# VHH binders against FERM and PDZ domain-containing protein 2 (FRMPD2): the designs that were tried, part 10

Target 1, 301 residues: FERM and PDZ domain-containing protein 2 (FRMPD2), of Homo sapiens (Human) (q68dx3r342to642)
Amino acid sequence: RDLCVVLLNGQHLEVKCDVESTVGAVFNAVTSFANLEELTYFGLAYMKSKEFFFLDSETRLCKIAPEGWREQPQKTSMNTFTLFLRIKFFVSHYGLLQHSLTRHQFYLQLRKDILEERLYCNEEILLQLGVLALQAEFGNYPKEQVESKPYFHVEDYIPASLIERMTALRVQVEVSEMHRLSSALWGEDAELKFLRVTQQLPEYGVLVHQVFSEKRRPEEEMALGICAKGVIVYEVKNNSRIAMLRFQWRETGKISTYQKKFTITSSVTGKKHTFVTDSAKTSKYLLDLCSAQHGFNAQMG

## First folded at step 17 (VHH)

Design ab5 (from aa3 with D112E)
Fold by ESMFold2 at other seeds, fold request of step 21:
Structure ab5 (fold): chain B 301 residues (1-301), chain A 124 residues (1-124)
Amino acid sequence: as target 1 above (301 residues)
Amino acid sequence: EVQLLESGGGLVQPGGSLRLSCAASGFTFSSYGMSWVRQAPGKGPEWVSGIDTEGGSTYYARSVKGRFTISRDNSKNTLYLQMNSLRAEDTAVYYCARGGSETYYIDEGYFEHRGQGTLVTVSS
């Protein structure tokens, strides 16, 4: 059977496996292919409704595969089986990463998440990060530049929503000017500065998942951001999210699930905050993700 | 006063079985979902299993699913945990608690145990 794993550099890796293969076996094969040493930050995830869900290493592939994959390959299946190599645990400072290849993977995912608008930040930071990515690829501003002639495609460095708000022409000019006026940085040094900027962002390392309020109709769309520091509650309007409440682990007594409900109990107020998910499976996933992130935070300290 | 009295623990070989009991008093037992929670040496509380008020729905942590069975007898105000295929990592003090929801405890004070628990030791 064939499984596609998408790497952070954009490479699609085809992995041969059988019905007893586990996620862990695929993870080991993929990370070995990529020559990754620092494996504890990474996991394999599948995508559902534009969200990534990380898989446990013991999970058998047949449990998560699309219809028809278990039988004969391509015989009855309408979809290929695709997993993603992603970072699950984000270190507080890039200096904790020992291998340059690991830092490069963090850079690649953060850049991709910003371009795909999975990680939000203000417009000035978006432009700064675009320039840093440009410096990582091209180094200094080209001295042979002809006036306003473009040397890069704005879509490769700046998210589409910002291009729409500023126009492509204004983005091109402003990024070019910022690049011209920037101190000389190149390759890995520019990537490290990119990491330095992103690790300060409120949404750095935040894994966002859709939930809903417990209220009756119309039901408010919400999101939970789960990260090493705790849980962030977002209100979602017009495909934009606004942080409404934060629970640091030390401010959290317990987290409980029952059917489609996910409840956070504050140790500061004693108040319970309940959210509705699309399934009992999702509620349990979020509880397990909180447990994993809390454990990771303790290890970093 | 709410009282929960755990019993049935002991020393068992790997692969063996035990049945835990929890005698409840001081509250209307049939009005509460119930859980088993364990605490291994040097570890925080870990939710093991939960059951609704009537016993119709049961829930299990992944680490015990397929090996443990929670049940209750509302006429005897008693909660049970049948533990089969025991492993060394099941070694812990086991407590019963009110509330059937799967729970991750960040603050150990939010685990409300009322008894001393019952020690299960799984070794050679």
Scores: ipSAE 0.614, ipTM 0.818, lowest interface PAE 0.9, mean pLDDT 88
Fold by ESMFold2, look of step 18:
Structure ab5 (fold): chain B 301 residues (1-301), chain A 124 residues (1-124)
Amino acid sequence: as target 1 above (301 residues)
Amino acid sequence: EVQLLESGGGLVQPGGSLRLSCAASGFTFSSYGMSWVRQAPGKGPEWVSGIDTEGGSTYYARSVKGRFTISRDNSKNTLYLQMNSLRAEDTAVYYCARGGSETYYIDEGYFEHRGQGTLVTVSS
């Protein structure tokens, strides 16, 4: 049997495994192939809708595979099974990462999350990050590009929503001018600056998942942001989210699930905040994710 | 007043079995879901298992699923936990608690409405 693991550099890695293989076995194979040594930050996830859900290492692949994957040997590309290597735990400062390859993986994921609008920031910072990504790939502004065809595609560096608001032409001009005026940075130095900027963002390291209000009818869309520092509650409207409540771990008494319900109990007020998920499995996943993030905060960052 | 009294703990070898009981009083037992929660020395409370009011739905932490069975007898106001294939990692004080929800405790003060616990020690 065969499954695809998408790496953060965009590479699609085919992994051969037997029917009884676990997620942990695949993770070890993939991280070994990628020469990753600081493994505690990473996990394998599947995508449902536009959200990543991390898998436990002991989970058997057959329990999460699509229909037909278990029953056929690898002869035909009929039932694609795709997992993603993602960062699950985000350090508070890039200096805590011991290896340059690990910092590069953080850069790759943060850049992709910016472009795919999983991580939001204001327009000035979006343009700055786009320039830093250009510098990481191209270095200095090309001298012979003045008054010529564009040397980059805006969609590779700037999120679609900003391109729509400014137009592709204005984004091209603004990013090019900023690149021309920028100091000489390239490769890892530009990536480190990118990391410095992104680690200061309010949503840095926040894993966002859709939930719904228990108390409002019809059910209004909300989201939970789960990170090393705690939980953020968002109200979602017009593809935009606004933080409504924040619970640092020290401000949280307990987190509970029952069926589709997910409840945070504040240790400051004693009040319970209940949300509805699409399934009991999602509610349990969110509780487990909170437990994992809380443990990471206590131990590493 | 809510009262919960755990019993059945003891010393057992790895692979062994124990059955815990929790006698409940001071509330309408059949109206509440119930849980078992354990606390190993030096660690915070860990939810183990939960059961709804009628016993029709049972829930288990991944670490105990397939080895432990929660049950209740509403006519006797009693909650049970059958523990099989015990491991050293199961060593803890076991509490019954009102509420059937799987719970992650950050502040131990929010582990409320519990009994006094019964000690289970698994050692070779």
Scores: ipSAE 0.685, ipTM 0.857, lowest interface PAE 0.6, mean pLDDT 88
Fold by ESMFold2 at other seeds, fold request of step 21:
Structure ab5 (fold): chain B 301 residues (1-301), chain A 124 residues (1-124)
Amino acid sequence: as target 1 above (301 residues)
Amino acid sequence: EVQLLESGGGLVQPGGSLRLSCAASGFTFSSYGMSWVRQAPGKGPEWVSGIDTEGGSTYYARSVKGRFTISRDNSKNTLYLQMNSLRAEDTAVYYCARGGSETYYIDEGYFEHRGQGTLVTVSS
C-alpha cells in the first residue's frame, strides 16, 4: 500500500507500507529520509477540518486510513492517504535545539503556519517576518534591482488577509523598502532571527482545536490552545479568536474527559470548565495532548 | 459518608493475573460511574479504567487496554478489575473512585481516594 507524507519543506513522499504497518514505521522511514536526528519534537499527523491531529507510533495505519485504502492494495486515482510530518513540541528557545537542521524545520513550520494564518500576529510583525523569510532565501536587497520591478511574489511571504487589506502593490513596496533598509542577514542567521521573533508571540507553540460551549449558548464557537505552558480558552467570532482564560499547569488540578465532554478543573478556583467536542475520539485526543505537553514542559524545567 | 474498600491485591509474576474488588457504601452505587486509579511508588496517580452506571460502557487507558477488564455488580455494590498479562510496570497501589471519566491528574492532591487501596506487585 501507498501513502503520501508531506514534509515541512513542501516535499511529498510516497511511502510503501504493509496493510498492518504502524505510524511508527512510517515515521522512522520519513525521518531517516529527511536526515533528522532530534526526533522527540516531531510526529506524524493527519488533517481533519483544517486541524492537525498527531498519531501515536503504535497506531496501525488501517485504523486511520480513508475508506477504500485497504480494500485494494494499490489504488490509482482514488482516496489518497496523506499524513504530515509536523512539530508537536516547541522548545522555549531555539538554543535548546542541537542541530541546525532541526532549527530549520522549526522555521519552516512557523513560516507556513503564519502564512496560513494558524499563528496570528499584528501587521507590523507579519511584514517583519516576511522580510526575514525573504532574507533567509535571498540575502540582502538586490543592489542591481530596478526598484519598481518585483523580485519576489508577495504571496510567498505575507498572508493573504494582509495582502487583501493593504493591496498587493502596497505590500510589495513596503516589504521591498524594509528589505532594502535591513541589516545584512542571510540563510540560517535570518532564520534564527525569525525564530527569535516568533518565540515571543503569545501563540508560539500553541496547538489550537475547535470546541463548543456546554451551556446557555450552544452555538457559541470556542477553541482550546494546548501548549507546553498550559491551556488557553478562546472565544471564536467572525473567524477570529480572543483568549478568554488561561490555565498554566500549576493552576490546573486535573483534566477529565467523558464521551464528547472535555473538562478542566482549576486548582486556583476549584471550578470545572467543560467543553464539547465533535466526538469522544477528539475529547480523548485533547486529554492525551494535554498530558504530552505537560510532560514535555516538565522535561524543559 | 462515602466508603470504598479495595481488595484482591498481592504478589504475582509477570504474565500472571489478579482480580481486584471494591466494596462501596455510603452512597447510591448504581447512580455513579466508577473508575480504577493506580499510583506506583514515587509516581503520581494514573487513571486505569472507567465504567458507566449500568456497566454498558467501559473505558481503558492505553497502557492496560486489552489486558484489563472493568466490571460492576450493582446488586452487590461492588466494582471489579480483572488484570491479565501483568507486567512489572503495573506494580502500584490500586484505588477505586467515583466517576467513570478518564482523568489526567496534574496536581496529585486532586486525586481524592477514599480507601487505603490494594497493593499489586508484579515481580519475578
Scores: ipSAE 0.654, ipTM 0.847, lowest interface PAE 0.9, mean pLDDT 88
Fold by ESMFold2, fold request of step 21:
Structure ab5 (fold): chain B 301 residues (1-301), chain A 124 residues (1-124)
Amino acid sequence: as target 1 above (301 residues)
Amino acid sequence: EVQLLESGGGLVQPGGSLRLSCAASGFTFSSYGMSWVRQAPGKGPEWVSGIDTEGGSTYYARSVKGRFTISRDNSKNTLYLQMNSLRAEDTAVYYCARGGSETYYIDEGYFEHRGQGTLVTVSS
């Protein structure tokens, strides 16, 4: 059987595996192919409703595969089984990463998350990040540039929502001018600056998942952001999320799940905060994710 | 007065088995889901397993799934934990608790046990 794994550089790897293969076996194969040495930050995830869900190493592929994948060569389904190599644990500072290849993977994911509007920031920062990505690829502004001909496609560096608001022409001109006036950064140096900027963002390293309110109006859309520092509770209105509560781990007594319910108990107030998820599996996933992120934070100090 | 009395712990070799019991009194046992929670020396409490009121649904921490089996006998007001294929990392004091919810404890004070627990030691 064929499994597609999407790497952070955009490459699609086809991995041959048996029905009995585990996620761990696939992870080892793809990280070996990518020459990654600092593996503890990475995991394999599947996508459900535009959200990434990380898989445990011991999970059998047959348990998570779409219908039709497990069948013999005469399968009745055209469904592709796709997993993603993603960063699960985000360091507080890129200097904690020992290898340039690891820092490059962080850069690639953060760049992709900015472009796909999974990680939000204001217009000024979006333009700055676009220029830094451009510098990473081209270095200095091209000395032989014909000013009437663009040397890059704006959609590769700036999110679609900003292009729509500013127009492609204005984005092209402004990014090009910022590139022309910028310091001589290129390659790894530009990527490091990109990482420095994104590390300062409020949602850096935050894994966001949809939940719903239990109180007042059940099914009111909310989101939980889970990261190394704790949990963030968002209210979601008009496709926009607003942080309402933040729980650092030291401010948290316990987290529990029962069926579709996920409950955080504050150690500061003693108050319980309960949310509803789409399934018992999602509730357990969020609990396990909190446990993993808390453990990662403890290792960092 | 709620009482939970854990028993059945002891010293076993790796790969061995033990069966823990929890005798409950002072409340309507059949009305509560139940859990086992363990605490290794120098570590915080770790939820191990949970069971609903009727015993129809059982839940396990990943570290013990496939090796441990939770059960209950509502006629005897007793909760059980069958532990097979024991490992050194299973060494802990084991407590039973009311509530079947899987729980991650960040602050140790948020585990309110009623019994003294029963010590399980897995060592050669």
Scores: ipSAE 0.621, ipTM 0.823, lowest interface PAE 0.9, mean pLDDT 88

Design ab5 (from aa3 with D112E)
Fold by ESMFold2 at other seeds, look of step 17:
Structure ab5 (fold): chain B 301 residues (1-301), chain A 124 residues (1-124)
Amino acid sequence: as target 1 above (301 residues)
Amino acid sequence: EVQLLESGGGLVQPGGSLRLSCAASGFTFSSYGMSWVRQAPGKGPEWVSGIDTEGGSTYYARSVKGRFTISRDNSKNTLYLQMNSLRAEDTAVYYCARGGSETYYIDEGYFEHRGQGTLVTVSS
């Protein structure tokens, strides 16, 4: 059988496996193909409702595959089996990454998350990051450029929501002007500055998952942000999220799950904060993700 | 005065079996879900298994699923853990605790144990 693994460079890799293969076997094949050596930051994930869910290495592919994948290839309306190579653990500073290829993967994912609006920042920073991505690909502003002929497509560098607010024309002009005025920077040096800017963002390394209030208004959408530093509780309104509570690991006594419920017990107040997820499997996943992120944080010092 | 008394631990070879018991007193046992939590030497507490008030739903850590069976007898105020196919990694002090929910302990002080636990040693 075949499955598709989407790499961070945009490549769709077909991986040949049998129905008894594990996620770990696919991960090894994919990371070997990509020549990655610092593997501890990465995982394979599937996407559900615009959220990435990381898989354990011992999980069998047949357990998670869409219906019909176990059969010989057939033309059907069934979903293609697609996994994503993603960064699960974000270092606090890019200098902790020993290989340039690893830093490049961080750059690629952060750029993609900015463009796909999984990682939020203000207009000024979005434009700055767009220019840095242009510099990483093209270096300095093209000296032979006729200014009436744009040298890039705005949608490749600036998120669609900002393009809508500013118009494509204004984005083109402002990004071009910022690029023209920028210091000489290209390739890895531009990528490192991109990383430096993004690692300072409040939501850098935060893995966001939708949850619901246990209170009287279950329609009120909430989210949990799980990261190396701890857990962030968001209220979600009009497709935007506002941080309401933050729990550093040292401020957290324990985390518990029961069926669809996920509970954080504060060690500062002793209070329990309970959220509802869409399934018991999601609640268990969030607890395991917290455990993994807490362990990663301890390893960073 | 909540009291929990664990027993049944001992030395066993890999692949062996043990049955742990937890005698409960000082509270209405049938009103609480219950858990087993273990602590290996030098490590933090690890939730092992949980059971609801009626015994109809049971839950297991991935590391023990299929090998351990939690049960309870509400008429005797007693919680049990049947441990089969034991491995060296199962070596720990085993405690019972109120609450059936799977729990990840960040602050070890949030693991509330009332007994001294029962030591299980799995050694060749």
Scores: ipSAE 0.688, ipTM 0.850, lowest interface PAE 0.6, mean pLDDT 88
Fold by ESMFold2 at other seeds, look of step 20:
Structure ab5 (fold): chain B 301 residues (1-301), chain A 124 residues (1-124)
Amino acid sequence: as target 1 above (301 residues)
Amino acid sequence: EVQLLESGGGLVQPGGSLRLSCAASGFTFSSYGMSWVRQAPGKGPEWVSGIDTEGGSTYYARSVKGRFTISRDNSKNTLYLQMNSLRAEDTAVYYCARGGSETYYIDEGYFEHRGQGTLVTVSS
């Protein structure tokens, strides 16, 4: 049977596997194909409601596949079984990554997350990151630029919401001028500066998941941000999230789940903070994600 | 006045089995979900399994699912853990606790146990 794995460069890789194959087997095949050596930062995820959910390596593919996948051995207009190679664990500084291919994958995901507006930052930084991505691909401002012809498509470097606010013309002019005035930087060196900028963002390495308030009626939309440093509680309004509470691991006594409920007990106040998820499976996933991120933080030092 | 008394631990070979018991007193046992929590030497507490008040819903940590079975007898105020296919990493002191919720302990002090626990040692 066939499944599609989307790589961070956007490539769609067709993977041949048995109906009994595990997520781990697919992960090993995909990472071998991509020549990745530092595997501990990566995982395979499926997408549900615009959120990525990482899969355990022991999980059998048949347990998560769309119904049609097992029963259609030839390519057809069936539901595609798609997984995503994603970074699950974000290092505090890119210098901890030993291989250039690993740093390139971090760059690719962070660039994609900026463009898809999964990672928020202000307009000045968005423009800076766009220029750094141009430098990674083109290096110096083109000496052959004649008659102010565009050499790039703005939507490949700048998120759509900023293009709408500034207009495509203004974005083109601003990014081009910033590129013209910037120091020569090419390939990996530009990617490293991109990583350095994104590492300073408040939401760097934060895995965001929708939850709801237990107390409000109707249940108000919230989000949990789970990362190496701890858990962030967001209020979500008008598709904008605002950090309301932060629990570093040292400020957290325990995390509990029961049915659809997810509870953080603060070690600072002793108070319990309870959120509602869409299923018991999601609540368990969030607990396991917290455990994994806490463990990663301890290993990073 | 809440008291929980764990028993049934011992030394077993890998692949072996044990059955743990927890005698409860000082509260209405049938009104509470219950859990087993273990603590390996030098490590923090780890939730193992939980059960609702009636025994109809049971929950397991990934590391023990398929090998351990939690049960209860409300007429005897007793919680049980059947442990099969034991592994070296299952070596720990096992405690029972009120509450059926799966819990990840970050601060060890947030696991307040009422009994001394029962030691399970899995060794060749």
Scores: ipSAE 0.672, ipTM 0.848, lowest interface PAE 0.7, mean pLDDT 88

## First folded at step 18 (VHH)

Design ac1 (from ab2 with D112E)
Fold by ESMFold2 at other seeds, look of step 19:
Structure ac1 (fold): chain B 301 residues (1-301), chain A 124 residues (1-124)
Amino acid sequence: as target 1 above (301 residues)
Amino acid sequence: EVQLLESGGGLVQPGGSLRLSCAASGFTFSSYGMSWVRQAPGKGPEWVSGIDTEGGSTYYARSVKGRFTISRDNSKNTLYLQMNSLRAEDTAVYYCAKGGSETYYIDEGYFEHRGQGTLVTVSS
């Protein structure tokens, strides 16, 4: 049996396994291939509705595989089995990461999340991050090329929504000028600056999942952001999310689930805040994610 | 006044079994889901298992699934926890609680147990 694991550098790794293989076995093979040593920050996830759901190490692949994967006598099935190597736990400062390869993985994921608009920030910061990514790959502004000619594809550095608002030509000019005026910064040094900027963002390290109001009118689409610091409640409108409430762990008494419902009980007010998920499995997942993030936060000090 | 009385704890060797009971009074037992919550020395409360009102749906923490079985007898107002293949890390005071929801406790003050609990010690 075959499955595809997408690495943060964009590589698609084909992993051969048997029907009884676990997620943990695949994780170990993939992280060994990638030469990763600081494994506690990473996990394997599947994607559902543009959201990543992390898998437990002991989970059997057959329980999560698309139908037909177990009966895969031919090379190709209708539905390929794809998992993603992702960062689950985000350190508060990149200096806590012991190996440069680990910091590089954080850079790769944060850059990809910016470009794919899973991590939001203002236009000025988006341009700055684009320049830092350009510096990480190419270093100084290339004087050899004709000054007015593009030397990079804007789509590789700037999210599509900003390109649409500014036009590709304006983005190219702004990024090129910012690159020309930037200090000499290359490779890991540019990546570290990228990390310094992104770790200051309000949504740094926030894992966002769709939920709904407990009311019978699901027009009130909401989202929960779960991270090391706590839980953020978003209202979602016009594909845009606005933070409405924030629960630091010390402001949280308990978190409960029952069937499709997920409830946060504030220790400050004693009030319960209940949300509806698409399934009991999703509710349980969110509770477990909160538990994991709370535990990680305690380790950060 | 809600009263919950846990019993059946004791000292057992690793791999052994124990059955806990919880006698409930002061409320309509059959109208509420129930759960077991444990607290190991030096740690906060940990939800262990839950059961719905009719006993048909049962829920377990990952750490105990496959080893523990929750059940109830609504005619006797009693909740049970059958614990098999016990391990040292199962050592804790076990409490029953009104409500079947799986719960992660961040603030220990948000665990209100109704009795003294029953101590389970797993030691060789």
Scores: ipSAE 0.638, ipTM 0.826, lowest interface PAE 0.7, mean pLDDT 87
Fold by ESMFold2, look of step 19:
Structure ac1 (fold): chain B 301 residues (1-301), chain A 124 residues (1-124)
Amino acid sequence: as target 1 above (301 residues)
Amino acid sequence: EVQLLESGGGLVQPGGSLRLSCAASGFTFSSYGMSWVRQAPGKGPEWVSGIDTEGGSTYYARSVKGRFTISRDNSKNTLYLQMNSLRAEDTAVYYCAKGGSETYYIDEGYFEHRGQGTLVTVSS
């Protein structure tokens, strides 16, 4: 049996496995192919409703595969099984990463998350990050640049929502001018500056998942941001999220689940905050994710 | 009336193994997730492991992961816990617990559906 693993550089890797293969076996094969040595930050995830859900190493592939994958030895395009190599644990400073290839993977994921609008920041920072990505790939502004001919596709560097707000023409002009005025950076030096900028963002390293309010209206959309430092509660309106509460792990007394409900108890006030998820499995996943991020934070000390 | 009957506990030395069983009746066993919970002398209850309705997803507390294995046989209405590499800190009364309709995991609010428990003592 075959599955596809999408790497952070966009490469699609076909992985051969058998009926008893685990996520861990696939992870080892994929990270070996990618020549990754610092493996503790990475995991394999599947995508559901535009969200990534990380898989435990012991999970058998047949438990998560699409319908029909186990029952057919030969491949069929209708039953494509796709997983993603993603960073699950984000270091507080890129200097903690020992290998340049590891830092490159952090850069690739953060760039992709910016472009796909999983990681939000203001317009000025988005333009700066776009220029840094352009510098990482091309270095200096092209000396033979002609005003009427662009040298890059704006959608490869700037998120679609910003292109819509500014227009493609204005984005092209602004990014080109910023590139022309920038210091000469190329390759890893530009990537490191990209990492430095993104590490300062409020949502750096935050894994966001949709939940709903238990109280006033069950259909009222909310989100939980889970990261090494704690949990963020968002209210979601008009496809944008606004942080309403932030809990450091020391302020979180207990996390529990019951059916589709996920509850955080404040250790400071004793107040309980309950959210509704789409399934008991999602509630358990969020609990496990909180435990994993809390443990990672303790290890970084 | 929901009934859960645990068995298989006993005295073992450190590093030893035990297999616990839980016979279930009074409800449609295959429709509910199940859990193991333990309570050491003088301590509050601690969730140990959980399993979904079909047995496809299993979950473990950090203290037992890699040493304990939960399983179920829906045709026999029976839940199991294989405990390997036992340690003194595993000494407790072990209870099986019924979850809600879709839940395989219990929290503190569901002790009312537990059995009488089976004692596991780990000592030389």
Scores: ipSAE 0.000, ipTM 0.091, lowest interface PAE 21.4, mean pLDDT 81

